# Designs tried in a protein design chat: VHH binders against Imidazoleglycerol-phosphate dehydratase (hisB). Part 27

Target 1, 187 residues: Imidazoleglycerol-phosphate dehydratase (hisB), of Pyrobaculum calidifontis (a3msg0)
Amino acid sequence: MSYRRETRETLVVVELVPGAVAQVETPIPFLTHMVETFLFYAGLGGRVYAEEKRRLDDGHHVIEDVAIALGRALDQLIGDRSAVARYGWAAVPMDDAFALAAVDLGGRPYWVVKAKLPNVAIGGYPLPMFPHWVRSLASEARATIHIYARGRDPHHKVEAAHKALGLALRAAVSPASGVQSTKGVLK
Key: E = the ipSAE of ESMFold2; O = the ipSAE of OpenDDE; V2 = 0.75 times the mean of E and O plus 0.25 times the DockQ between their complexes.

## First folded at step 14 (VHH; framework vhh_7sr4_2)

Design o2 (from n2 with D105E; at its last look DockQ between E and O 0.92; V2 from the best seeds 0.76)
Fold by ESMFold2, look of step 14:
Structure o2 (fold): chain B 187 residues (1-187), chain A 123 residues (1-123)
Amino acid sequence: as target 1 above (187 residues)
Amino acid sequence: EVKLVESGGGLVQPGGSLRLSCAASGFTFDYYEMSWYRQTPGKQRDLVADITSGGSTKYGDSVKGRFTISRDNTKNTVYLQMNSLKPEDTAVYYCATREYEWTGETYEVYDYWGQGTQVTVSS
């Protein structure tokens, strides 16, 4: 499924294709790497393209707009939520780093990110923007997302978190039948 | 576990110099801002100097022009060169770093401190 988002500051195009490889192009190298990682572990490919129409001080618009576009494309891709497993989780180590992600596709957006990070940019990506990225993704995908990451190296922590989130999403979208709720209804 | 160990404190006469060192371990030092604070008995800890991961510096007003913060990322060490010392510089000096954690609409700050090293400026 596909989504185009254009504002005065950015252009983002997302096309999601299950089982394919992802082609990701953004003006922020670390964002490109993290989106590639997330999609790879989610079993999703296609295209993610983002550009800045104006030079920005910290890149926060393009980081958030990519999450928004991905979330909306994921919502479209999931479609009938009675046809998926709903819950998914993963734990991923990366050297000393460890990340845990859990996803509920029940339709209620919420997010929790527990990752202690320094105030630094890596590859043009201000690390404090990582929780904002998760928030925007959860909101637009209409999902509850929990992420925990610990470790000595902040690059490894954030990367492990993207791996874990991808794997968790992959599990959550796995085929199933019937509404996965003890209430018999998601909402 | 984050560990910060200060050294280089001591007794010095007014007008003298000292160089403080802080050895850091338990985190990838290059990514972290580092700071020096000082505290006199009964007072809160005051910022002395900051240095970002990229090397940009900031100083408290009372030490500007006299103190220099620097870092050596190959040794995981931050330094404070203190020149033209005055009696009012007498304090315990602490090395510090911090992390941030987003919690909904805001974020929390987590400060990590060394044990401190005493600097005494007097005759």
Scores: ipSAE 0.690, ipTM 0.866, lowest interface PAE 1.2, mean pLDDT 90
Fold by OpenDDE, look of step 14:
Structure o2 (fold): chain B 187 residues (1-187), chain A 123 residues (1-123)
Amino acid sequence: as target 1 above (187 residues)
Amino acid sequence: EVKLVESGGGLVQPGGSLRLSCAASGFTFDYYEMSWYRQTPGKQRDLVADITSGGSTKYGDSVKGRFTISRDNTKNTVYLQMNSLKPEDTAVYYCATREYEWTGETYEVYDYWGQGTQVTVSS
């Protein structure tokens, strides 16, 4: 499946397929790496392309717009949620860092990110934007996402979180028998 | 665990100089903004100087032109060179760093402090 988002500020194209390695291109190197990491561990391939039509900030818009486009693409990819596990979680260490992620594909958007981060940009990515990225992703994917990350190195914390999130998503989209709800329906 | 240890304080005459050091551990120093604050008994703690991970600096108005903040990432140390000291510079000087966490509405700020080092300027 493919999703295109174009505003006055950015152009984002997302094509997701199960399996192969995704090709990711964005104007922010660390964002590119994080999205590659996330999709890889989610077991998703395809293409993610983003460009800034107007550079008005420190990457705020392209980061959010990439998350929005990814979320919408994921929502479309998941489709009927009556045949997936719905829930997934993973814990990932990366050297000094540790991250835990949990996902609910129940159709209700919600996010929690517990991670203390310095106000610094790594590879053009302002680290304080990470929670915003998760918020946007969760909102557009109609998913509940919890992330907890700790450690000494903020690069490791953020990257471990992306790995954990990918693995959690992979588990959540795994096939399951019947609607995973006591109500018998999911949005 | 974040740990900051200040040193270099002492007694100095007006017009004299001191160089404070702050040794940091428990976090990846290179990524963090470092600050010096000072406080006198019964008063609030005030920002003296700040240096970003990239080396950009800012200073309190009362110390501009006299104090210089610098950092050595190879030693995980931030410094405060204090020249032309005045009696009003007398205080406990604290080294600090900061983290942020988005709550969904605002960023909560987490400050980490050293034990402080006493600077006394007196004739």
Scores: ipSAE 0.726, ipTM 0.877, lowest interface PAE 0.5, mean pLDDT 95
ESMFold2 (binder alone), look of step 14: mean pLDDT 81; pTM 0.789

Design o3 (at its last look DockQ between E and O 0.70; V2 from the best seeds 0.77)
Fold by OpenDDE, look of step 14:
Structure o3 (fold): chain B 187 residues (1-187), chain A 124 residues (1-124)
Amino acid sequence: as target 1 above (187 residues)
Amino acid sequence: EVKLVESGGGLVQPGGSLRLSCAASGFTFDYYEMSWYRQTPGKQRDLVADITSGGSTKYGDSVKGRFTISRDNTKNTVYLQMNSLKPEDTAVYYCATREYEWTPSGTYEVYDYWGQGTQVTVSS
């Protein structure tokens, strides 16, 4: 599955396939690492490529557009949601940090991100953008995402969250018998 | 657990100098903004100085040119060099750091962490 998003600010190409290891390239090192981590634990391979055509901010647009493109690609990859588990969750420790993520692929976008963080950029990634990234991903993937992270090191908090999110997504897209809804339908 | 421990306070004459220290633990110091506040009984706590993780500083108007905030990341310590002290500088000085819980819209909830404070008294 392939998705291309091009704006005045960015070009993003996402190709997702089950299995293998994704090749990720973005102009923000920490973003690249987080996306690699997320996809790896989600059990997704392929390619994520992002470039900034114009950088007028601190990376806001490329972070947002990568999340949007990933969400759309995931939505397409999931396709018919009548044969997936729908729900997934994972808890991941990373040294001092602990993160819990839960996903619902029920077709309704929603997001909760609970993480106390300093106002700083790590590897070019402004930490305030983390909840924004999750929102964009959840919105475009038509998924409910909950993330809770705690610890001492903000790098570890955010990275643990991406690991947990990946694992949660992997569980949510796993095969299941029948529509996982008491209503009998999903969006 | 975030822990901040101030030291270096005391009694000094007007025109004198003091150097306050704040030893931090329980968080990755290098990433965090550090601040000094001061408070007198019955009054609000006021910002004295702030230093970002990158080393940018800002000061309250009443202390500009006299006080200097600095940090040593190798020691997880923030300092406040106070020169040309005045009686009106008398207060309990607190070290602080802050965390934010951002929403996707860019708003945030603030979480402040404080030390126990150290008394500074400027008197002839």
Scores: ipSAE 0.872, ipTM 0.931, lowest interface PAE 0.4, mean pLDDT 95
Fold by ESMFold2, look of step 14:
Structure o3 (fold): chain B 187 residues (1-187), chain A 124 residues (1-124)
Amino acid sequence: as target 1 above (187 residues)
Amino acid sequence: EVKLVESGGGLVQPGGSLRLSCAASGFTFDYYEMSWYRQTPGKQRDLVADITSGGSTKYGDSVKGRFTISRDNTKNTVYLQMNSLKPEDTAVYYCATREYEWTPSGTYEVYDYWGQGTQVTVSS
């Protein structure tokens, strides 16, 4: 499923293809890496493209707009929520970092992010934007998302959280009566 | 766990200098802002100096021009160079860092981490 979002500050294009490899391009290296990670573990590919028309707020607009576009594309992709497992969760370690994610696709948006983080930018990504990214994704995907992360390294904590979220989503969207073939899925 | 250990305090004459050190462990130091605070008995801790992950600095008005905060990311250490010391600088000096946890309302909780402090006494 596809979604295009254009504002005064950004352009974002998202195409989601189950089972494909994701091609992700954004002006913020850490955002690119986190979206690639999330999609890979969710079993989703296709295209995520974002560009900034102007850098007005240190990347806040593009980070949020990518989450919005992804969430809307996910909502379209999921379709009939009565046919999926609905709940999914995963736990992921990265060195001493540990993240747990839980997802409810019941249609009620909410978010909880329990992660202690410094106020710093990593690869052009202000870390305070991570909880906002999760909130925007949950809101637009009409999902409840809980994330817990701990560890000594904030990069690993946030990366482990994206891995866990991807895996949790993959489980939540699985068919309620088992695994279905992806035969006929297009790129 | 976060551990901050200050050293370098002592007794000095007015006009003298001291260099405080704070050894940090239990977190990836490079990502964290570091601060020095000071406290006299019966008062709250006052900000002395901040240094961001990227090296930008900020100072309390009473120490600006006399104190310099710096960091060495290869040694996980933050320093406070204190010059032109005055009796009013007498205090316990604390090294600190902090983390943030956002709430659903968009506000955040702050978690401060403190060392045990090192005494600086400026007296004839």
Scores: ipSAE 0.713, ipTM 0.868, lowest interface PAE 1.1, mean pLDDT 90
ESMFold2 (binder alone), look of step 14: mean pLDDT 80; pTM 0.774

Design o4 (at its last look DockQ between E and O 0.90; V2 from the best seeds 0.81)
Fold by OpenDDE, look of step 14:
Structure o4 (fold): chain B 187 residues (1-187), chain A 124 residues (1-124)
Amino acid sequence: as target 1 above (187 residues)
Amino acid sequence: EVKLVESGGGLVQPGGSLRLSCAASGFTFDYYEMSWYRQTPGKQRDLVADITSGGSTKYGDSVKGRFTISRDNTKNTVYLQMNSLKPEDTAVYYCATREYEWTDSGTYEVYDYWGQGTQVTVSS
């Protein structure tokens, strides 16, 4: 599964395959690491490539566009949602930090991110962009995503959240018998 | 648990100097902006000085040129060097840091953490 997104600001290419290790390249080191982490624990491999055609901000567009492209690629990869578990969750500790993530692949985009963070950039990643990244991902993946993270170290909070999100997604896409809805249909 | 402990306050004559210290714990200090505030009884707490994680500083108008905020990340400590003190500088001085809970739209909720404060009295 391959998805290409090109704007005036960025070029993003996402190729996802189950059961492999993803190769990730972006101009923001911490973004690269977070995407690697997310995909690894989701059990997804392939390739994520992003470049900035024009750097007019602090990385806002490349972060957003990577999330958008990932979400769309995930939506395509999941395909028919009538044979997946639909729901997934995971709790992950990382030293001082603890994160909980839950995913619903029910076809409705929604997001909740609860994480107290300083107003700073880590590895070129402005931390205020974290909820925005989750929003973009959830929106394009047509998924409900809840993330709760706590701890002392903001790096650990955000990374634990990505681990938890990956594991939650992995569970949500697991095979299941029948449509996991009392309505009998999913979007 | 975030903990901030101020020290260095006291009684000083006008024109004198004091150096306040704030020892921080319970969070990764290096990532956080640190601030000094001051408050007198019955009045609001006012920003005295602020220093970002990167070392950029800003000051209240009444203390510019006289006060200097600095930080030592190896000691998890923020300092306030107060020179040319005036009677109007008399107050309880508080150390503070802040966290944000951002929403997806760029808005945020603010969480402030405070020390117990240290009394500074400037009097002849």
Scores: ipSAE 0.860, ipTM 0.926, lowest interface PAE 0.4, mean pLDDT 95
Fold by ESMFold2, look of step 14:
Structure o4 (fold): chain B 187 residues (1-187), chain A 124 residues (1-124)
Amino acid sequence: as target 1 above (187 residues)
Amino acid sequence: EVKLVESGGGLVQPGGSLRLSCAASGFTFDYYEMSWYRQTPGKQRDLVADITSGGSTKYGDSVKGRFTISRDNTKNTVYLQMNSLKPEDTAVYYCATREYEWTDSGTYEVYDYWGQGTQVTVSS
């Protein structure tokens, strides 16, 4: 599935191909690394390309727009949600860091990020943007996402969280039959 | 576990200088803002100086031009060079750092971490 998003501030192109290797290019090195990590563990590849036309807010537009485009592409890729397991979760360690992610693909967007982090930019990525990235992804993918992370190194915490989210998504999209809801519908 | 240990306090004459050090452990120091605060009996802790991960600094009004905060990421240490000391600078000085838990609405919870403090006494 492919998706192009162009605004006055950014251009984002996303193509998601299950089972392929991801080619990710963004103007923010840490964002590139985190998206590569997420897609790898989700079992998704293809292409993610982003560029800034103007940087007005320390990369906030491009970080959020990548999440929006990925979420929309994921929504399209998943398609008929009666064909997937719906729920997925993973726990991932990275040295001292530990992250837990849980995903519900039932169509109700919601997000929780619980991680104590310093106020810093890593590789051009302001860490306060991480919860916004998750929000935008959850909203556009029409998913509920919970992330919890702990440890001494904020780079490892955020990276472990992206690994966990990827694995959780991979589990949630696993093949299944019938609507995975006691109500018989996803809402 | 975040640990902060101050040193370098002591007794000094007015107009003198001291250099405080704070050894940090239990977190990846390079990513964290570091601060010095001071407290006199019966008062709240006041910001003395702040330094970001990238080296940007901020000072309290009463110490501007006299105190300098710096950091050495290879030693996980933050410093406070105090010059032109005055009796009003007498206080317990605390090294601090903090973490945040942001919401996507722009609000956040703050988690402060403190050392045990080091006494600075400026006699007249």
Scores: ipSAE 0.692, ipTM 0.858, lowest interface PAE 0.8, mean pLDDT 90
ESMFold2 (binder alone), look of step 14: mean pLDDT 79; pTM 0.768

Design o5 (from n2 with T103E; at its last look DockQ between E and O 0.91; V2 from the best seeds 0.80)
Fold by ESMFold2, look of step 14:
Structure o5 (fold): chain B 187 residues (1-187), chain A 123 residues (1-123)
Amino acid sequence: as target 1 above (187 residues)
Amino acid sequence: EVKLVESGGGLVQPGGSLRLSCAASGFTFDYYEMSWYRQTPGKQRDLVADITSGGSTKYGDSVKGRFTISRDNTKNTVYLQMNSLKPEDTAVYYCATREYEWEGDTYEVYDYWGQGTQVTVSS
């Protein structure tokens, strides 16, 4: 499932392929790393390509536009929401850091990010943009996303959060099993 | 748990110098802006100097040209070199850092403070 977003400031192309390896290319190294991580743990591959048409010093447009394109592509990939598990969650440690993510694919967008972070850029990525990235993803995927992260290293906190979100999404998009009975072999 | 420990305060004559140190632990120091504030009784804490993760500095008007903030990321330590001290520099000096929790376009600020070190400038 694919989506193309072109504005005066950016171009973003997203193609999602379950089970494939993700090829991610953006002008912001930390964004590339976080999107690769998210997709890997979500069990999704394909392609994410983003470029800046104008040189921007804050990266806001690229980070947000990647989230928007990913969210739209996810919405298309999910399709009929009655056929998926709908809820998913994960807890991920990364050294001293710990992140929880929970996802509801029910169609109502909402986001909560509880992570205390310094106001710094890591690999060209201003950390204040991380909650905005989650908001844009949740909005366009029509999902409710909660993320909680703690620890002493902000890189590890944000990375653990992306791992947790990926795993949570993987669980949420899994196909619902066929009709099951509580009657088993022992009756 | 964030911990900040100041040292180097004391009594000096006008025109003298002091160097304050702040040892930091409980967070990955390199990513954090560090600040010095000072407070006199009955007043709010005033920003003295700020240094970003990348080393950019900012100073309060009353100390610009006289004070220098610096950091040593290998020792998790921030310094304040205070030169040409004046009686009005008398205060408790606090080392500080901060974190943010963003909720869209708004955020909450979490300040972390040391216990402070007294600097007294008297003739």
Scores: ipSAE 0.729, ipTM 0.878, lowest interface PAE 1.0, mean pLDDT 90
Fold by OpenDDE, look of step 14:
Structure o5 (fold): chain B 187 residues (1-187), chain A 123 residues (1-123)
Amino acid sequence: as target 1 above (187 residues)
Amino acid sequence: EVKLVESGGGLVQPGGSLRLSCAASGFTFDYYEMSWYRQTPGKQRDLVADITSGGSTKYGDSVKGRFTISRDNTKNTVYLQMNSLKPEDTAVYYCATREYEWEGDTYEVYDYWGQGTQVTVSS
């Protein structure tokens, strides 16, 4: 699956395939690393490319636009949700940090991110943008995402969260028999 | 567990100097903004100085030009050099750091404090 998003500020191209290693390129090093990590543990390969056409902020738009494009690409990749597990979760430790992520591919967008973080940028990534990234991803993927992360090192917290989210997504998209809903339908 | 321990307070004459230290533990110090506050009995706690992870500083109006905040990331310590001390500088001085939990357009603030160190300026 391929998705292209172009605005006056950014260009983002996402191509996702199952069972490969993704090539990720963005102007924000930590964003690149986080997306690589997320996709790797999700079992997704392909290509993620992002560029800033106009640098008007501290990376806010490129971070959000990457999340939006990824969410839309994931939605397309998942396709018919009548044959997937729907639910997935994972808990991941990273040194001092611990993260728990849960995903529902039920077609309703919702997000919860519980992580205490300093107001600082890591590798060009403003940490306040992490919840925004998750929100955008959840919205466009039409998924419910919960993330809880704790620890001493904010780098480890955020990275552990991406690992956990990837693993949770991988489980959620696993094949299942029948629609995983008591209503018999999913969006 | 976040822990902040202040030291260096004491009694000093007007015009004198003190250097406060705050030893931090329980978090990755390098990423965090550090602050000094002061408080007198019955009054609110006021910001004295702040230093970002990048080393940018800001000061309360009453201490500008007299106090200097600095940090040593190798020691996980923030300092407050206090020169030209005045009686009105008498207070308990607290070291602090802050975390945020962002939820969309809103956020919660989590402040961490030390036990404080008494500074008394008197002739």
Scores: ipSAE 0.803, ipTM 0.901, lowest interface PAE 0.4, mean pLDDT 95
ESMFold2 (binder alone), look of step 14: mean pLDDT 80; pTM 0.788

Design o6 (from n2 with G26E; at its last look DockQ between E and O 0.73; V2 from the best seeds 0.00; counts 0 for: pae O 4.5 > 2)
Fold by OpenDDE, look of step 14:
Structure o6 (fold): chain B 187 residues (1-187), chain A 123 residues (1-123)
Amino acid sequence: as target 1 above (187 residues)
Amino acid sequence: EVKLVESGGGLVQPGGSLRLSCAASEFTFDYYEMSWYRQTPGKQRDLVADITSGGSTKYGDSVKGRFTISRDNTKNTVYLQMNSLKPEDTAVYYCATREYEWTGDTYEVYDYWGQGTQVTVSS
């Protein structure tokens, strides 16, 4: 599946396929690394490309727009949600950090990010943008996402969270027989 | 949990200098924004100086040009060099750091403080 998003500020192209290794290119090094990590553990390959047409902020728009494009691409990739497990979760340690992620592909967007982070930037990525990234992803993917991360090192917390989220998503999109709902339908 | 311990306070004459230190433990120091505040009994706590992980600094208007905040990431320590001290600088000085957390609908702020160190400027 392929999705293109272009605004005054950014151009984002996302192509997702099951398997393989994704090629990711963004103007924010830490964002690139996080998206690579997320997709790798999700078992997704393809291509993610983002550029800033106009940079009027500290990377806010490119981070948000990448999340939006990824969410939309994921929604398209998932397709018929009656044939997937719907639910997935994973817990990942990274040195001092520990992260837990849970995903529901039930068609309702919702997000919770419990991670204490300082107001600093790592590799050009303002850490307070991480919850916004998750929000945008969850909204556009029409998914409920819970992330809990703890530890001393903010880099480790955020990276562990991306690993856990990827693994949780991988489980959630795994094949299943029948609609995983007591109501018999999903959005 | 973040632990902060201040030191270097004391009694000094007007025009004198002091250097405060704040040692941090149980976190990756170089990722955190660090701040100095001061407070007198019965009054609000006011920001004195702030320094980001990258070294950018910000100062309260009353201390600009006289105080300098700096950090040594190898020692997990933030400093406040106070020059040209005035009687109105008399206060308890606190070291602090701040964390943010998204709860699903709002951001929560977590402030961690040291126990404070007394600075008295008097002739």
Scores: ipSAE 0.027, ipTM 0.355, lowest interface PAE 4.5, mean pLDDT 89
Fold by ESMFold2, look of step 14:
Structure o6 (fold): chain B 187 residues (1-187), chain A 123 residues (1-123)
Amino acid sequence: as target 1 above (187 residues)
Amino acid sequence: EVKLVESGGGLVQPGGSLRLSCAASEFTFDYYEMSWYRQTPGKQRDLVADITSGGSTKYGDSVKGRFTISRDNTKNTVYLQMNSLKPEDTAVYYCATREYEWTGDTYEVYDYWGQGTQVTVSS
């Protein structure tokens, strides 16, 4: 299952394969690392390829467009959601840092990121884009995502958050029977 | 949480020099912008100088050419070299850093301050 997104600024191709190893290539090293981490802990592999046609905003477009493409591919991969657990969550420490992620696959997009970060780029990745990445992913995956992260080191905080989000998603997509709602329907 | 400790203040005559130091701990210093501010009684804290994680600097208009901010990431320390001091430079000098929490189209800024060090310029 493949999804292609092309704009004036970027090209992104995503193929998601449960249980496979992810091959991730982007022009931003830290984005590559974070997407690899997220997919690994989500139990997803395949291919994520992104390129910049023009670098107009220090990577803002490509970071957001990768999240959009991943979200669309996830939405399609999951399908009608009648056979999944729906909710997933994880808490992940990484040295000084701790991150908590919770995911609801009920179909209502929403996002919350509570992480205090410096205004700096790490490996070409402006940290202000991390919450925007989460927002775009949640919107396109039609999921509610909450992330909380604390610690002394911003690299550890963001990385722990990606690990937690991956594990939370893995739990949310795990097999279950019937619609996981007291209303008998999602949304 | 973030801990900042200033030192190096004191009494100097007009035209003199001082070097302030700020020891930082409880966070990974290298990623953070650092600032010096100063405050006189009854006034808000004024920006004196900023230095980014990568070493780029900015200065308040009244101190340009006289003050130099620098950092040593191996010692988790930021410095303020103050030359050609004037009586109007008399203030408590604070070391500061900040964090941001982004939520959609807006963000909240969290400032962290040291206790300050007094600089007094008087004959």
Scores: ipSAE 0.742, ipTM 0.882, lowest interface PAE 0.9, mean pLDDT 91
ESMFold2 (binder alone), look of step 14: mean pLDDT 79; pTM 0.772

